VH-VL binders against Myotubularin-related protein 5 (SBF1). Designs and how they scored, part 6

Target 1, 134 residues: Myotubularin-related protein 5 (SBF1), of Homo sapiens (Human) (o95248r204to337)
Amino acid sequence: SLPVSRCSVALLFRQLGITNVLSLFCAALTEHKVLFLSRSYQRLADACRGLLALLFPLRYSFTYVPILPAQLLEVLSTPTPFIIGVNAAFQAETQELLDVIVADLDGGTVTIPECVHIPPLPEPLQSQTHSVLS

## First folded at step 2 (VH-VL)

Design s11 (framework fv_siltartoxatug)
Fold by ESMFold2-Fast, scan of step 2:
Structure s11 (fold): chain C 134 residues (1-134), chain A 121 residues (1-121), chain B 107 residues (1-107)
Amino acid sequence: as target 1 above (134 residues)
Amino acid sequence: QVQLQESGAGLVKPSETLSLTCGVAGGSISSYYLSWIRQPPGKGLEWIGEIYYSGSTSYNPSLKSRVTISVDTSKSQFSLKLSSVTAADTAVYYCARGYTVTTRWGYFDYWGQGTLVTVSS
Amino acid sequence: DIQMTQSPSILSASVGDRVTITCRASQSISSWLAWYQQKPGKAPTLVIYDASSLESGVPSRFSGTESGTEFTLTISSLQPDDFATYYCQQYNSYSRTFGQGTKLEIK
């Protein structure tokens, strides 16, 4: 009944909440590394699609891999920005990443490392976004 | 066509280990999660656990101290061991494919026929 | 664990009836819910996934809806082949949990 992209956005807000989603949106805009963790391939695909949909019409020009194969986990150590999803079965292999924002879709949490500084959306855009999405 | 089939001893003595194997034919187990689900006679369904083809497992917390699931990719099969069984473990045991490469996940689209395991002396 | 509660446990109906089976989650599971049909002596078969998506090959008389933590399976015009036990299952969190089942039987 909902288009896929709009459904994905709604699911992202339900899984993480408005504040966490806005943090991920700002992180993507400011070219940080965003890692989604879930044991669900559907959740990974939907979360990545949802984040890209929030960025539209802005083109995301960095690494985008909604489901990263286990054989390619070394990609997470790349110095460039990304939006990547990894199955939580491999979460242990993602430990020790110091500059990656980790969104745990199953737990509903977002962890921002101390070395990562995400500026808030400028007013009034931040207030307007909260009003529309709340 | 993907086909799953359970095999193993249908009778297990109390305190011993229940051992079942699921063979997967017509499809790959690579990049799939494979689950065990049981159903006591006349009762509902209970998820036991799952394994990814790489060996990563997740178990039902109520069973995790007794459950081991393993995978053999060369034989296209995965196995269940449930230790220290009692009469409460008498059930039909199903294997199921829970995740697909095409992004569908967490629900079970292919099931084995089920095998009855009776725990009695 | 997320608890899944189905109601009713037994539903008596006649061919041609519109029937609705309900499943309630003890906490939010988004749309991560499937419905299965199990006939006597057979393995369960998938009917609905993602709360409202009809599985390929399943008749269009089956539909699913969601409202918060409440999920429904509706059969718009019951056929003889539909008498079975139905289970809901959440896949939002580990462990994967099923409802206790609803037995749909002839009135």
Scores: ipSAE 0.000, ipTM 0.507, lowest interface PAE 16.4, mean pLDDT 82

Design s12 (framework fv_siltartoxatug)
Fold by ESMFold2-Fast, scan of step 2:
Structure s12 (fold): chain C 134 residues (1-134), chain A 123 residues (1-123), chain B 107 residues (1-107)
Amino acid sequence: as target 1 above (134 residues)
Amino acid sequence: QVQLQESGAGLVKPSETLSLTCGVAGGSISSYYLSWIRQPPGKGLEWIGEIYYSGSTSYNPSLKSRVTISVDTSKSQFSLKLSSVTAADTAVYYCARDQMITFGGVTNYFDYWGQGTLVTVSS
Amino acid sequence: DIQMTQSPSILSASVGDRVTITCRASQSISSWLAWYQQKPGKAPTLVIYDASSLESGVPSRFSGTESGTEFTLTISSLQPDDFATYYCQQYNSYSRTFGQGTKLEIK
C-alpha cells in the first residue's frame, strides 16, 4: 500500500487535477503565496501535506500553516511566500488578497491573480515531476 | 447559556416559499457557522445548509436550487428560505451552531441546537 | 455526498446491558464523525465528537471507536435515561450527512 506522503499526493491530484497541482507546485517553487480553502480540516491537512510531499526532497523554508486560526488571518497579508490552509468560513476575508493563489479544495479550482505569473517548470524539475507522477 | 430559537409560519402552501428565522441569545454568532437541519415526522435528520457570520454560505446539493440562508449580525439572527415547497418538505426545522473555528479546535459538529419548529406543507 | 449507514435500525436492550451501535461511511472520513442522542419530542444533543471524544457533561459510560470507515458508539451499562434515537454525522465533507438513526428501545 502507499506510504502516507504518496497517499497525500494522490488525494491532492484527485481533488484538483494534474494541471492545477502542477501550477501549485510551480508556485511554491517560485516563492509565491499558496492558500488552500476547504470546509474540511482533513482536506486542508491532506492538501498541504501533499504539496510538501511533491516538493521533497526540497525543504520548504517559508511560512507553513496547514490550518490557520481565525486570530492569525492577518498573516495572509504578509509579503513573504507561504503555504497556508484556511477554513472556507473565512473565504470572504480572503477575497481582498491581491497576490495570493487560492486553491478551493471543495470546488476543485485554482485561482491565480492577474498580477501573479507562474513560469513553466524548467528542466530538470519538469522531468523529476513527471517521474513522481508516473 | 447559549440558546437558539426558531420562528416562522407553521403552515405553508405547496409551491410557496418556506421562511424561518433563528434567534441566537446568550452567546456570540461571530466566528461560528450557523446551520439549518430538518427532520420529517418519524424520519431522520437532513442538513440543509450553513452560513458563516460574514455571509459565506454552503448548501446541501440536493436542495441548493431552492435554498437561501442569510444572516443579520446586528440582530444575532439567521434565516432560511426554501422555495417551491411540496408535501415532502413537511418537517421539524432546527437551527444549530457549528463549533468555533480555532487551531486547537479542528471541529465542525453541532454543539447547540434550537428546539425545532414544525412546518407543514398543505393546501 | 458521503453516505452514512447505521445498524441496527432498532436495538432492544435492558437496563445494565452493554450496547453497541455501528455507523459506516461510504468513503474515508478520517475521525470527522459525531454522535447525537435524540429523545422523543426534543432536539438532538451531542454525545461524541471526533469519533471518540466525549462531550462535556456526557456520562463516561458512553464511548466511541473508529476502525477504518466503521465507527461505533458503545454504552457500557445502559441507564433508563439512555433510551433514545442515536444519529451519526460526518463532517469531512462540507456537505454534512447523517446516518438514518438507531432507535434504542426497552426489551
Scores: ipSAE 0.007, ipTM 0.559, lowest interface PAE 10.8, mean pLDDT 83

Design s13 (framework fv_siltartoxatug)
Fold by ESMFold2-Fast, scan of step 2:
Structure s13 (fold): chain C 134 residues (1-134), chain A 120 residues (1-120), chain B 107 residues (1-107)
Amino acid sequence: as target 1 above (134 residues)
Amino acid sequence: QVQLQESGAGLVKPSETLSLTCGVAGGSISSYYLSWIRQPPGKGLEWIGEIYYSGSTSYNPSLKSRVTISVDTSKSQFSLKLSSVTAADTAVYYCARETYFRDSGAFDIWGQGTLVTVSS
Amino acid sequence: DIQMTQSPSILSASVGDRVTITCRASQSISSWLAWYQQKPGKAPTLVIYDASSLESGVPSRFSGTESGTEFTLTISSLQPDDFATYYCQQYNSYSRTFGQGTKLEIK
């Protein structure tokens, strides 16, 4: 079996696919707002942990909340970069966010707002990453 | 105790729209995903789509061009419309609730099902 | 879409037997799998969720296990009420998919 952090990374790739995960990695590196949505608290925790593991050895110095309480949803509208997970029960409250990258773990999709520009990793880095993880 | 119950016409002519409603009693539909699932006579189960109480939907790609699911929280109900029906759409139609407070997406509560026959 | 393949399609058994039904996913679904029991003329009922968690009110003779993309439903000592069709279902992806079903019938 894999260490916990590597297991979380594998799960993230299985849920979103390599291209989407690389977009989230670049978004975190360029100080964007990343929001994970899932019905499962376990998926939220695993995805947030997995993204943090991909940033290693960099320490993430902004807001990191794998499971955001419903009482704190206003935090999503702050201008500060973040990695936050929210239960999909509160998905309606996230639809008005204009500058947040939304990763829907249950649907396997990542939605990047038009005002957010995430540079893709150039070849051969994308090919190298794919070969290591596939 | 939450109960789901399907209602709607049991006979639909080819090329017309199949319309069903699911009533929810004994509990709130808020904070739940609600699904439609069908079963042709003698066959297995096929997921049609789901809706969240806010109106956000996801559909089976095979049916997406013909399916519309809507929710009315004030009436505690959600509905299915399937357009351009053929004999292949003859099935028992179920509404179901997805668990998620238990960290699960399984269907924990099902309606009794309603048979819809497509015939001229 | 994730394909769910069940085996066997038909399983004949006697009261008191231990039976196992299998379900294989075409790709990783973690533990996001449920098992349902359906009796003729009735709606399906939830038996197992999250691959191995027993639904409230379901007898303890039912159990689920997972190993990679292979999942099993086991009934340790069949009772008359257990003869039914069983379906697995994945909820890892929004195209929710069911196995084709296993009919458990009396020998």
Scores: ipSAE 0.007, ipTM 0.583, lowest interface PAE 9.4, mean pLDDT 85

Design x08 (framework fv_daxdilimab)
Fold by ESMFold2-Fast, scan of step 2:
Structure x08 (fold): chain C 134 residues (1-134), chain A 122 residues (1-122), chain B 110 residues (1-110)
Amino acid sequence: as target 1 above (134 residues)
Amino acid sequence: QVQLQQSGAEVKKPGASVKVSCKASGYTFTSYGISWVRQAPGQGLEWMGWISAYNGNTNYAQKLQGRVTMTIDTSTSTAYMELRSLRSDDTAVYYCARDFSYGYLTRAFDIWGRGTLVTVSS
Amino acid sequence: QSALTQPASVSGSPGQSITISCTGTSSDVGSYNLVSWYQQHPGKAPKLMIYEVSKRPSGVSNRFSGSKSGNTASLTISGLQAEDEADYYCSSYAGSNTWVFGGGTKVTVL
């Protein structure tokens, strides 16, 4: 993977912590909807790239839009999995999304809706992931 | 109109192979997956496997591993399911169904073909 | 035997509510919010009635609702009507990129 990808992975851990990053990794593997929120477009781009890098060599074949234009907010209502970043200025528009995992990069939190179940990462993959990323 | 059109009924002898087609229309074929589900006479539904129309990746039910092959032809928006080494207990109606999402994990089967009866008899 | 357990039959009178259970394990229904329900009339292909535990596709009556508690999902049909007489199947993601179906429940409208 490129040095830029390694830097993006490190930024994800710094912003969200190991437990939250592992939850996002499991969510992406099990094809859930992942939404990043930040006031910083750079932070959105870096977080999306970092999550994609963690999935390597797996190819992410669903909707991937690191910075979603305001004109395309309807994409958040798509029935398919995604990794999308949205500027926190539009956070109010995301409040009614019931099945979306929201990672607030500025606040350092991940909110998993009650209707979403993310299975635990099976051993030895969980131990390998922790070992590589810690 | 969103539609999945399946090939016609087939009669095969034990040990033969059958290849069922499923032609999609009315939507972007490469944006969805196709699952295959069969139903023996008077019995319930059995999931056989899935194929991505985006990249051709497949995932098969363990019971059928080694006997089933699923393929796509994006130029004709057609999915195929081939079942080999047929036995009498493979007699069933075979359905193709579109999932809501592409990739290995489907959310649901929202559009179904009408079914293809495959009879395996001596 | 199917992977998910459903009652073989459920009956009700017009206007009543009926509920069909679908019991799996912690490795399917208990682990994933990917439960769907299908209606099948004799000689017809199945029709999606509920997906992701409780969501209805466009065109499906609001008389149909879904829920889940632990390892058991449920389909409830309120205001039972003659046209609801059919076989109903539940399905769930089962891990390792596989799907499973219930054995089916025959709904009879008395």
Scores: ipSAE 0.000, ipTM 0.509, lowest interface PAE 17.4, mean pLDDT 83

Design x09 (from x08 with heavy chain D99S F100T S101I Y102L G103T Y104G L105Y T106Y R107K A108P I111Y; framework fv_daxdilimab)
Fold by ESMFold2-Fast, scan of step 2:
Structure x09 (fold): chain C 134 residues (1-134), chain A 122 residues (1-122), chain B 110 residues (1-110)
Amino acid sequence: as target 1 above (134 residues)
Amino acid sequence: QVQLQQSGAEVKKPGASVKVSCKASGYTFTSYGISWVRQAPGQGLEWMGWISAYNGNTNYAQKLQGRVTMTIDTSTSTAYMELRSLRSDDTAVYYCARSTILTGYYKPFDYWGRGTLVTVSS
Amino acid sequence: QSALTQPASVSGSPGQSITISCTGTSSDVGSYNLVSWYQQHPGKAPKLMIYEVSKRPSGVSNRFSGSKSGNTASLTISGLQAEDEADYYCSSYAGSNTWVFGGGTKVTVL
């Protein structure tokens, strides 16, 4: 049970920006697959903790692996929701994943596949979420 | 030409088990998954589950969990679906259908077998 | 798992356009661009007509088109032909690696 800090949330916003972070938050709430990529293991751990912190007080009940070992890359092919971090050295193996939302922490981008629709949070929840996240 | 050839019709008593086969041809079997869908007489389609021909991973409909098992034999390019503890309301045509590999979401049911009628009666 | 709602029947004359609705919830049709449509003639297996809301497989007539708005997907058949008389089923991804089907719509060509 490592403590979750507000610094992890702040780092996620600095790395991806508010719009991308909101997309990841909505994706996690709606049972999508979220993959973080970075060459830095610390950055992967911080981003995964940050996303979990944003879901508080909701408990994330699906697969959560902040740093996925190379031996377990087949887990990325699972049809179930996840929040997983992978070292960018293995990025080539992630290119064929069809329904995975990829957050490139080193590049500061989030790629949402065409087959994935992330609904916005209903008002006033979306406005309240922006206020809390800011 | 992609084809899925299913085993023939079966008549079973309540409490029995049935195992339906689906032999694939015309494509690389291990690059796709197989889904199973059933249709009771005069009723709609019901998804039962799927299996990856790549690694044998399965996912089953909650309603059928504990009663259904899906397997593959890559040497014969054949998928199997076994349903246990049969009830009268399991009377249906059982279809196999091809799905894409990895996620299985691109085209969930792009080619279908002709169906296998399973009749459960006392 | 949420069931998808379709009208029991739709009819039209040759050359007309008809539309079949498929209404789900925010946890299936509303959440995913993974809606597909299937045509089934009596005694035959279903045939994929539309996938990913609006895409057609090779060999499917451009008279068939799909769309989605909110929790409702629609299949439109233009230039209705006698051979289009069949049952039509919608399907949607429903999260957690599950799929749901609509109850089916019988299309009658008058």
Scores: ipSAE 0.007, ipTM 0.528, lowest interface PAE 12.2, mean pLDDT 83

Design x10 (from x08 with heavy chain F100T S101W Y102G G103S L105R T106L R107G A108Y I111Y; framework fv_daxdilimab)
Fold by ESMFold2-Fast, scan of step 2:
Structure x10 (fold): chain C 134 residues (1-134), chain A 122 residues (1-122), chain B 110 residues (1-110)
Amino acid sequence: as target 1 above (134 residues)
Amino acid sequence: QVQLQQSGAEVKKPGASVKVSCKASGYTFTSYGISWVRQAPGQGLEWMGWISAYNGNTNYAQKLQGRVTMTIDTSTSTAYMELRSLRSDDTAVYYCARDTWGSYRLGYFDYWGRGTLVTVSS
Amino acid sequence: QSALTQPASVSGSPGQSITISCTGTSSDVGSYNLVSWYQQHPGKAPKLMIYEVSKRPSGVSNRFSGSKSGNTASLTISGLQAEDEADYYCSSYAGSNTWVFGGGTKVTVL
């Protein structure tokens, strides 16, 4: 629902900050791989939902798995864009993924690999996004 | 110092399989990947796939899905590439190359084997 | 066809500078700073000349330089010499542990 979506968006900004969330938004828009890490399944679900809500009314057409089972970690090596959440217990298994943007929800950080270039949003999208969330 | 030694030339009939080996020396084998690249006579380079020597994870070019298998043997520091259901247009020089994508996070082919000519004809 | 577009041939005289373009898309050259260039003499394996857009391996002449703007990478050879006559290939990371090559450019030293 709308109230739930707004809450998820607000929580995402509180966890990561405006600059990091905009980087994730740009990454999703430019069809990169976004991986959320958290010990909390609730945080993973909220963050993934929040990022999808920010893309509205654009529909995300690639792999979307807010909580990836440990048995399916090989999915992270797929050749297509994704938005995926993984429990931080498996963080060591994600360290060899060299083209994946990692958002650590518990630590409040976003790591963009050195090899990945995310272009900035053109105006007015960047200004409008800041204004909506201020 | 770094060397990639490939197996010798092969002549195969259509429908057969070929397995090319690439023996690495002069570096820690498990710290790098191996990419396979082929070149048909008079043509350009075509990437076939990549394998991690660390964990054996692979990714293959879409065109070759279902026909190619890449493996490693860490005890001999050797990578293998098997291509099945051979066609005449698979005639090419097959190269293995050390892929820096992995432990060092650089993503280029810094050392190349000499190449293995595979000829597919009746 | 090749995923990255290069001119089929480029020529120059000794001492001149030449530039080879390599045009991809926003999903490869435009998204990653992982463009490399390879030199291939007839009957030989390719040799790395440039990696990460603009970096030279030890032993490669500083006459070779690389750059990138948007979806197009470029290799420039200054002070062109007879031994530079070869085929040159660009390569780019294309995401998801996948690489692509350009069609190659034959460099002729007149």
Scores: ipSAE 0.005, ipTM 0.565, lowest interface PAE 12.6, mean pLDDT 86

Design x11 (from x08 with heavy chain D99G F100V S101A Y102T G103I Y104F L105S T106E R107Y A108Y I111Y; framework fv_daxdilimab)
Fold by ESMFold2-Fast, scan of step 2:
Structure x11 (fold): chain C 134 residues (1-134), chain A 122 residues (1-122), chain B 110 residues (1-110)
Amino acid sequence: as target 1 above (134 residues)
Amino acid sequence: QVQLQQSGAEVKKPGASVKVSCKASGYTFTSYGISWVRQAPGQGLEWMGWISAYNGNTNYAQKLQGRVTMTIDTSTSTAYMELRSLRSDDTAVYYCARGVATIFSEYYFDYWGRGTLVTVSS
Amino acid sequence: QSALTQPASVSGSPGQSITISCTGTSSDVGSYNLVSWYQQHPGKAPKLMIYEVSKRPSGVSNRFSGSKSGNTASLTISGLQAEDEADYYCSSYAGSNTWVFGGGTKVTVL
């Protein structure tokens, strides 16, 4: 693995924990909407990079914006999958998003809306991934 | 005592616009969304769009995009739906309905207004 | 042509059970546990009968129950009563703040 991508992955696990990171990985693979929140633009960039690194060698083919400008918050309401980071200063504006998985990097939590079901990774892939990363 | 009180029946000519109001009472207006649903005579229910009473964000049904505008007035706890370029097939009863919507939970229409009949005829 | 498919009509006798199906796709009924059912009597606004597939709001009879399997949701009315004669509509969340409705089912109590 490349040192830079491994560092980004390690930071993501440190901030959210292995269970939450695996949930985000499964969400990205099953074409759900993933939103990262942090007061720190560096943490947003690192988390988005870390999630992409976990998907390697798969190419993420949908909307990827690690730091979304405040002027473009309407992008969060699009019907297509995404991996997007937003400064937590705009967290109130994200409260009306109905089908978005929210990863709060500052609080260390991942919230999956009740309406969203993320299929588990098929065995043995899930067990193998968990064992390698734990 | 949740109540959604709609404006009265309207008769319009083709090409005109209509604006229907929905006045909410009995709950915190800004905590819920409002959907608009119409029903042509003898036909089924058709979802038109949704508006957040918290921030005014909207999402409209694709077939009505460009003809419909939904707004809120938080000072009067009132939602509005304006439909432009009316055609005879826009004749319908127009309902507002409270959507119990949260980012982390359930989405359904728990209370409905009585409906506003809009007739479009020449 | 509605997004969700329902039978046009279902009939039963008082005391019997009837079931109304609502078939969608993997992008609505299949993806979300956000199916609701509405009862509409002639000249009246719709009334919520079931939400989130199987939950009943306060004041709705326990004779009404909901379920879902794959892309198909079902409303069951047990102990059918004359007052149950109405049109019934299913609705599902379809993602990104959009909703879809079924074409409606007329329930006749014989």
Scores: ipSAE 0.000, ipTM 0.531, lowest interface PAE 15.2, mean pLDDT 84

